# Ledger of designs, part 18: VH-VL binders against Protein phosphatase PHLPP-like protein (phlp-2)

Target 1, 227 residues: Protein phosphatase PHLPP-like protein (phlp-2), of Caenorhabditis elegans (q09564r761to987)
Amino acid sequence: QIGVSGSRGMKNKQCIRQVRVENTFGFIDGGSNSYMSSSICRFMTSYLKENVSMDIRSILLRCHCELGEEGERLGASVMIIRVHEKRLEIASTGTMSAAIARNQKLKMIINGRYEIDDDEYSRIREAHGFVDEENRINGVIGSSRQIGHFSTFPVVLPTHSYRNIQLNEQIEGLIVGNNMIWNMLSIDDLNSTFHNNRSPIVVAKKIQDQLQSYDYGGNSNILVLRR
Short names: E, the ipSAE of ESMFold2; O, the ipSAE of OpenDDE; V2, 0.75 times the mean of E and O plus 0.25 times the DockQ between their complexes.

## First folded at step 11 (VH-VL; framework fv_necitumumab)

Design g2 (from e6 with heavy chain S106D; at its last look DockQ between E and O 0.53; V2 from the best seeds 0.00; counts 0 for: pae E 6.6 > 2)
Fold by OpenDDE, look of step 11:
Structure g2 (fold): chain C 227 residues (1-227), chain A 123 residues (1-123), chain B 107 residues (1-107)
Amino acid sequence: as target 1 above (227 residues)
Amino acid sequence: QVQLQESGPGLVKPSQTLSLTCTVSGGSISSGDYYWSWIRQPPGKGLEWIGYIYYSGSTEYNPSLKSRVTMSVDTSKNQFSLKVNSVTAADTAVYYCARDYYDYGDYDAFDIWGQGTLVTVSS
Amino acid sequence: EIVMTQSPATLSLSPGERATLSCRASQDVYSYLAWYQQKPGQAPRLLIYDASDRATGIPARFSGSGSGTDFTLTISSLEPEDFAVYYCQQRSNWPYTFGGGTKAEIK
């Protein structure tokens, strides 16, 4: 069962988009750029249709390679999820996060709120980048792990996290969302919402409502998978 | 400290069934964080993954052995077992049980091993 | 299945020397690679996981590097107890497969 909710908030454009091709889901967060998200969304949709058996990690990298000239200065966070009968695959770069529901608890499995550790910081500095006080790369980029931003190479890289989760009886579902969802809502609140509602559609909607209740006016996108 | 120990006959005749048990001590087998695995190593050769079993009984086997392998788990005894049917000399190996620590991709490796038990297939 | 190839098959070195062991995958396994150490008559011991992360209790002289298809285990300064067989294992695709091993022996 699938539930989806999205909002542009007070913004004029949608910078976060979702793709669905059969059992594969894609999330694209272009930050403040709706063109980037749209372009990647279009590409990913077409590519997934033509390459249904391709490794999602490879697909993610392909998205990076196909950005063209726009990728010089722009980038995006991308998450791809493929649901199999007995396993769940997630490939993610950037600021998207995912939590798996297991035994009545949510556990973060992909954390897009990447804290730059000493090693990453050193890497960035060695690449002649910098991290500002707001943890932005070169003062403008939200993450050092994104597709695009070719002009910053090798400061920003399409480094991805990958999960191949064996589905078992303990796994109840999955929540995916952009970084602001996880910044504004506690894991406990999300856990409560997930487990107190049977419908993933309702779960997604309630999460969206909660964001609004906190006067969040930005873009949000939520995917809820439930067994 | 979690420990694993293999037990079973060290000699099996051809065409018979190899049966081994792994006993887990120092911790419960009933954890969702682990896939309890069997690995074997023929004398002087490399390692081959046989398969794993989850505490709930869910299994996955190496395709090369799938037709002959069965695993089971007994949570009450804190044990899991391996059966290999129709054995031949090629099944002669040291058999290891191991814990596959699987934390949703954050950590994935055989982090704890038994000492291994030699099983020889001979007439 | 993914084929893992280790080289060299045998590495003869003296205590105190640097050891470099190679592991190659037949296809991209990203960073999903583990290294194990096996001494004679013992079970393998986990050294490195996720290509470069040291397992708990593993000395700092052991380090893993690489991604994609080429990986390296480095022992900065060999101790007498480090002479053993080392195996790499890809953990990207089922079934998980091991390399043939590299034997580090005393020169």
Scores: ipSAE 0.325, ipTM 0.787, lowest interface PAE 2.0, mean pLDDT 92
Fold by ESMFold2, look of step 11:
Structure g2 (fold): chain C 227 residues (1-227), chain A 123 residues (1-123), chain B 107 residues (1-107)
Amino acid sequence: as target 1 above (227 residues)
Amino acid sequence: QVQLQESGPGLVKPSQTLSLTCTVSGGSISSGDYYWSWIRQPPGKGLEWIGYIYYSGSTEYNPSLKSRVTMSVDTSKNQFSLKVNSVTAADTAVYYCARDYYDYGDYDAFDIWGQGTLVTVSS
Amino acid sequence: EIVMTQSPATLSLSPGERATLSCRASQDVYSYLAWYQQKPGQAPRLLIYDASDRATGIPARFSGSGSGTDFTLTISSLEPEDFAVYYCQQRSNWPYTFGGGTKAEIK
């Protein structure tokens, strides 16, 4: 079946976390805030155990609604993956990306390296927000679609991307990672690493090693699913 | 140019099995880029998706029909087939086969359809 | 299952007029919506996929718009060959479901 591997990196605090309950995987990036990631991780774990069949999109929205006072000024990126026998569901908001491996090639299917197009700029302007010259929302926020940031509503929205992906024999696996992985490494580099190594654990470790060669000491959360 | 053609009996008695075949020409059914579907349309009514099959034999069926439907693929003849068991008058319809583009879970559409074949369930 | 509702059921117009066809989903289908045209005795033909992208060979007078639950097919100036039945289809979740159709007929 599909194997799983991940890496925390070298940080003293974990701001990026994984949740695994049965066939459902959660990936949480709290940015620089370990409280956000740990709080969401605990909630999602408990909620999934009690609501194993709940729609992953509803779980993602519930994570947004259950943020406390910290959600007024802070946010998090969340990706939830549910693996079925013949299909894969992904619900995502924020800066997490996913690429699927098929026939010796990786293709990005969720792009969390968020660029704000003309329609989104217009939406943000109409909501009385602004995008600075470094593409930050209201000067500080890296994504206009993320959970939390209640004080910015409706500038930053918890709306999600959703993919329902048919699994066939050509699907070799999936790489999920936080924004830094995709910023530091090209899809070609990731493709080479994935296809030159059979073990998902080895793939994840090699990606982490490549990040460390760029003197990256922050958190990385790398999930590799392999058939 | 890829073309799809349905074949099978035009008349089936109630409680029997309806069996249809779709022949693909101008392209390969073994391509990983496509799923192959059956869709039906009762006379004067709308369209209902029945299911799809991948070249490997992997299938997904409409839950409303799943207990009565099987699909299969014959790569040597470049064909895929539909069986509907225990038919009733409600299964009278034009049956279409169609090609569905697959690109890592992108949901394009049925870009190529067969001509359709009418199947009547009657005593 | 996601219910697709098309309106109007029948649209009576003259050649040269603008046609606007509505399709509404019972749940969010994002942009995963296709439009098909079907003439009597023929198979459906793909017009629009992904809510707004024209299929190969479809004239520019056909355009799709919308997202989420509310979608529109527009024919900017009807030609005689455009009088047909039009179906929308959501492709967000299994089973794929079609709308009931809008018949465009000559006034």
Scores: ipSAE 0.099, ipTM 0.679, lowest interface PAE 6.6, mean pLDDT 84
ESMFold2 (binder alone), look of step 11: mean pLDDT 91; pTM 0.941

Design g3 (from d3 with light chain Y30W; at its last look DockQ between E and O 0.46; V2 from the best seeds 0.00; counts 0 for: pae O 5.2 > 2)
Fold by ESMFold2, look of step 11:
Structure g3 (fold): chain C 227 residues (1-227), chain A 122 residues (1-122), chain B 107 residues (1-107)
Amino acid sequence: as target 1 above (227 residues)
Amino acid sequence: QVQLQESGPGLVKPSQTLSLTCTVSGGSISSGDYYWSWIRQPPGKGLEWIGYIYYSGSTEYNPSLKSRVTMSVDTSKNQFSLKVNSVTAADTAVYYCARDYYDYGDYAFDIWGQGTLVTVSS
Amino acid sequence: EIVMTQSPATLSLSPGERATLSCRASQDVWSYLAWYQQKPGQAPRLLIYDASDRATGIPARFSGSGSGTDFTLTISSLEPEDFAVYYCQQRSNWPYTFGGGTKAEIK
């Protein structure tokens, strides 16, 4: 049993999309481009409906391959979550994070806060790219691992993070959001909000209200899954 | 240091119920970080997972044995137990209890009991 | 049920030699694989978990590798106490299942 809710920030809401097909959830952030996010959303929705058991890693790569000419200069962050009876799969490219709730605590399991380690910095430099002081690739791109950006190849790559989490009785749910949510709110605040409220709708709304109380009006997207 | 010790009769007649108890010492059975399992090994053969029990009393059993197996936990005695009904000679094995650390699926049986041989014969 | 197949069934080697033990799963188990050592009359001992991580107190000569369906346990230089039976176990889905074992014997 999964209760589901999503919430989005006021600004640039159409650049962020959420998808659900049966036990599979998609979370798409096109940055400032609403066509990218809506295009990926339409493709992912129809593809999942036709291929409900397809590996989420393959679906994510196909989202990359199906981008048209706009994928030359533009990209998107994509996270796909599939909930099974005994396990939880997550495949992700880009700047989104996921935290799992267990035993009254949240634990980050996918970290999209986008801090480039030494190996990734070296890879980018060898590919003739650069990383600025705001952690942007070539001054404009927010992740070195994201779908699209074909013209930058091999600076930005569509390779993904993948987690396969075995579930136990203490697993209570999952919070997904762009990394700015975790930049603005503490894990303790998020944990309290999740565990003090049974409704995923209320959890998502309260997180969004907290962001607004700190005058954050930029891109945000929250998906809450609750058992 | 956590230790596990199996106890129970070494000889059981066919069609009867095999009953074993595992006593946990040096640690508590009441932890959400561990599952408590039974595993058996027929003489000279490989290992077969029988099932687990969680501190809450929740269980999962190997489907091959599920119709005949019951597990229980007694947190006040720091023990968990196995019953196998309607035994046959095929149930003759060394029976181990084991602790299973839960790290989202990334770990294994880190502590085992000594094992106890149960022979089914008439 | 996921079937675990170990090979070879018996490995005859001398102390100081390198041992390579194979384990294959009938379906993808990701990295959810453990290796155990068992000496006669003793309980199994955990060697490797999560395919490649050494359990506490296990000597560095033991290493695990692989993911998906094909896994390997390597003992870089056999010691006399390493001659035993080795079992792999998948943990990706219940029932948890063990391989049939590889017996490491003195040549």
Scores: ipSAE 0.261, ipTM 0.716, lowest interface PAE 4.7, mean pLDDT 86
Fold by OpenDDE, look of step 11:
Structure g3 (fold): chain C 227 residues (1-227), chain A 122 residues (1-122), chain B 107 residues (1-107)
Amino acid sequence: as target 1 above (227 residues)
Amino acid sequence: QVQLQESGPGLVKPSQTLSLTCTVSGGSISSGDYYWSWIRQPPGKGLEWIGYIYYSGSTEYNPSLKSRVTMSVDTSKNQFSLKVNSVTAADTAVYYCARDYYDYGDYAFDIWGQGTLVTVSS
Amino acid sequence: EIVMTQSPATLSLSPGERATLSCRASQDVWSYLAWYQQKPGQAPRLLIYDASDRATGIPARFSGSGSGTDFTLTISSLEPEDFAVYYCQQRSNWPYTFGGGTKAEIK
């Protein structure tokens, strides 16, 4: 079962988009650029349809390579999820996060809210980039791990995390969302919402409502998978 | 502490069925955290994963052996078993049962039985 | 299936020396790699999982590194009990496959 919820908040455009092709889900956060998210969404959709068995990691990298001129100054966080009967695959770059529900407990499996460690900081500096006091790359980019931003190479790289999780009977579902969801809502809150509601649609909606209750006015997008 | 112990005949004739049982002690087999696995090692050779079984009965077998392999689990006895049909000399090996620890992608065989040698011979 | 290649086949060293063992995958296995130690007449023992995480009870002199296709097990200073056969295993794709092993022997 699948539940999806999204909101533009107070913004005029939706910069976070989802793709679904069969058992594969795409999550694209273009930050403040709706064109980028739309473009990647279109590409990913077409590409997935034509390459249904391709490794999702490769698909993610393909998205990076196919950005064209727009990718020079723009970028995005991308997460691809493929659900099998007994396996869950996730490839993710950027600020998207995912948590698995198991035995009435949520566990983060992809954390897009990582702090820049010493190694990454050194890498960025060696590449002649900088991190400002707001943790933005070169003062404007939300993450050093994103697709696009070709003009900053090698400051921003499409470095991705990959998970291949074996599904067992104790796995109850999955929650995916952009970083603000996880910044504003605690894992315990999300856990409660997930387990107190049977419908993934309701779960997704309630998460959205909770964000709004905290006066979040930005874009949000939530995917809930439930067994 | 959890321990695994293999048991079964050490000698099997060609074309017969190899049958082994792994007894788990010091812990319950009925846990969602573990996949109970069989691995074999021919004398002087490397390791081959045969397959695993979950406490619920869900199985996965190595494609190279799938047609001949059957695994089962008995939660009441805290055991899981391996059967290999139509054995040949190539099936002579030390057979290990092992616990495959699973933690949301971080997993490996963290506990092994001592292994039991099964020789296929006329 | 993914083919795991270990090198060297045999490593002859003296106690106190640094040992470096290599494992290569025929395709990208990400960080889904484990290392095992096997002594004669014994079952394998888990050393490293997820490419770089030490299993419980494993001495700090053992370390794993690498991602993708190239992996390394390092023993910073060999102890007499470390002379054994070491296997890598990819756990990225079914069927999970082992390398051919590296025998660390005393020089």
Scores: ipSAE 0.024, ipTM 0.611, lowest interface PAE 5.2, mean pLDDT 91
ESMFold2 (binder alone), look of step 11: mean pLDDT 92; pTM 0.943

Design g4 (from d3 with light chain S92T; at its last look DockQ between E and O 0.76; V2 from the best seeds 0.00; counts 0 for: pae O 3.5 > 2)
Fold by OpenDDE, look of step 11:
Structure g4 (fold): chain C 227 residues (1-227), chain A 122 residues (1-122), chain B 107 residues (1-107)
Amino acid sequence: as target 1 above (227 residues)
Amino acid sequence: QVQLQESGPGLVKPSQTLSLTCTVSGGSISSGDYYWSWIRQPPGKGLEWIGYIYYSGSTEYNPSLKSRVTMSVDTSKNQFSLKVNSVTAADTAVYYCARDYYDYGDYAFDIWGQGTLVTVSS
Amino acid sequence: EIVMTQSPATLSLSPGERATLSCRASQDVYSYLAWYQQKPGQAPRLLIYDASDRATGIPARFSGSGSGTDFTLTISSLEPEDFAVYYCQQRTNWPYTFGGGTKAEIK
């Protein structure tokens, strides 16, 4: 079962988009750029339809390679999820996060709230980039791990995290969302919402409502998968 | 302390079925944190994962052996079993049962039985 | 299936020396790699999981590193009991496969 909820908030455009092709889900966060998210969404949709069995990691990289001129100065966070009968695969770059529900608990499995460690900091500096006081790359980019931003190479790289999770009877579902969801809502809050509601649609909507209750006025997008 | 112990015949004739049982002690097999696995090692050779079984009965087998392998679990006896059909000399190996600890992708065989040698011979 | 290649096949060292064992995957296995130690006549023992995490009870002299396709098991100072066969195992794609092993023997 699938639940989806999104909101533009007070913004004029939606910069977070989702793709679904069969058992593969795409999550694209273009940050503040709606065109980027739209472009990647269209590409990913078409590409997935034509390459249904392709490794999701390869698909993510393909998204990066196909950005064209737009990718010079723009970028995006991309998460691809493929659900198998016995396995869950996730490839993710950027600022999106995912938590798996198991035995009435949520556990973060992809953390897009990446804290730049010493190694990454050194890498960025060696590449002649910098991190500002708001943890933005070169003062404007939300993550050093994103697709696009070709002009910053090698400051920003499409480095991705990969998870291959064995599914069992104790796995109840999955919550995916953009970074602000996880910043504003605690894992306990999300856990409560997930387990107190059976419908993933309701779960997604309630999460959205909770964000609004905290006066969040930005873009939000939530995907809930439930067994 | 959780312990695993293999049991079964040490000698099997060609074309017959190899049958082994792993008894788990010191803990329940009925845990969602573990995949109960069989691994074998031919004499002087490396390790081959045969497959695993979950406490619910869900299984996955190595494709190389899938057609000949069956695993089962008996939660009441705290045991899980392996059957390999139509054995040949190539199936001669030390067979290990092991607990595969799984925590959302962070996993490995953390507990092993002592292993039991099964020889296929006429 | 993913092929795991370990090198060297045999490593001859003296107690107190540093041992470096290599494990290479035929494709990216990320951090889903485990190391096992096997002594003669014994079952394998888990040393490292998730490429770099030490299993419970494993001495600090054992360390794992690497990601993607190249992995290393390091024993900072070999103890007499460390002379054994070491196996790596990828756990990314089924079937999960082992390397051929590296035998650490006393020089």
Scores: ipSAE 0.070, ipTM 0.686, lowest interface PAE 3.5, mean pLDDT 91
Fold by ESMFold2, look of step 11:
Structure g4 (fold): chain C 227 residues (1-227), chain A 122 residues (1-122), chain B 107 residues (1-107)
Amino acid sequence: as target 1 above (227 residues)
Amino acid sequence: QVQLQESGPGLVKPSQTLSLTCTVSGGSISSGDYYWSWIRQPPGKGLEWIGYIYYSGSTEYNPSLKSRVTMSVDTSKNQFSLKVNSVTAADTAVYYCARDYYDYGDYAFDIWGQGTLVTVSS
Amino acid sequence: EIVMTQSPATLSLSPGERATLSCRASQDVYSYLAWYQQKPGQAPRLLIYDASDRATGIPARFSGSGSGTDFTLTISSLEPEDFAVYYCQQRTNWPYTFGGGTKAEIK
């Protein structure tokens, strides 16, 4: 049995969207652009209804390819999760992270792409991009791996990460969230919140409450799947 | 210290069922940290994954063999087993059992049995 | 099904030389790739998992690299016991599939 919940925080709640078609869940973060996230959400919903068995990696790439003129300057983080009877698939690009709960512990299985290591820095420079002191690409962009940003090609790429995980009886669920959640809260705190609360909605709300106790008022988002 | 040992008939007639058992010693098969697999290797050829089983009885099989393969686990005997139905000469191979540490797909087969040759001959 | 292609089929070298073994996947397998060593009459032995991490007890002369579709196993200075057949295996999706093998033999 699987439950679903999410929280978008207190600011510009229209910038973060969720979609579900049968066993496939989409999570879209347009940053500060609500039109981008809304557009991707509508496309993904329509595409999945017609192509429910399509590979989630292909769907993610299609979300990139079908962006309109706004995709020239703007981008989005997208995570697609498909729950099968005996396995869990996740495809992700952008700054979203995911942790899986098993045996009363959380473990990060997808790390958002917001840090620039030496190899990525070299790649960006050879593509004639730059990284400023605030770790922004070309002074503006928060991830080197995200959909959109066509005008920067090949500086920002829609390259995705992928997981195909056996779903056994010890798997309890997962938490998905933007990088601020993982930066502000420890894995131990998230683990406690997940396991002390049965309802995914309550888990998401309590995580949001914890973020607000640190006087953080920006966009935050969490999706909780519970078995 | 954990060891895996295959056992079963070395000769099977065509159209019959190949049955093998893997006995785990020095460790417990009932651990949720591992998946247990069968892999085969025809003489002089490469390796083919047959399937895995979890201690709960949950299985996945290679699609090319799925219609003919059944795996089972007996935690009280610390064993897991393979059956391959309707065998032909193409099923002649060394059969290995192997342990797979479950790290969300990031690991591999870290312990193998010694292998047992099964010949399918009329 | 993801097809794994290894090259060369045979690598003839002397002890002390560097060996470079290639493995190519028909699809992106990210980093979910393992390398095994198999000596005659023996079961395979795990060398490398997650593309580049050495299994317990594997000497530092073995190193794995690559991601996506192109992977390499390097043996920096061959020892006599390293002459064996080497297999790569993708672990991204079922069925898990192995390459056809590269035989490292004495020149």
Scores: ipSAE 0.675, ipTM 0.869, lowest interface PAE 1.9, mean pLDDT 87
ESMFold2 (binder alone), look of step 11: mean pLDDT 92; pTM 0.942

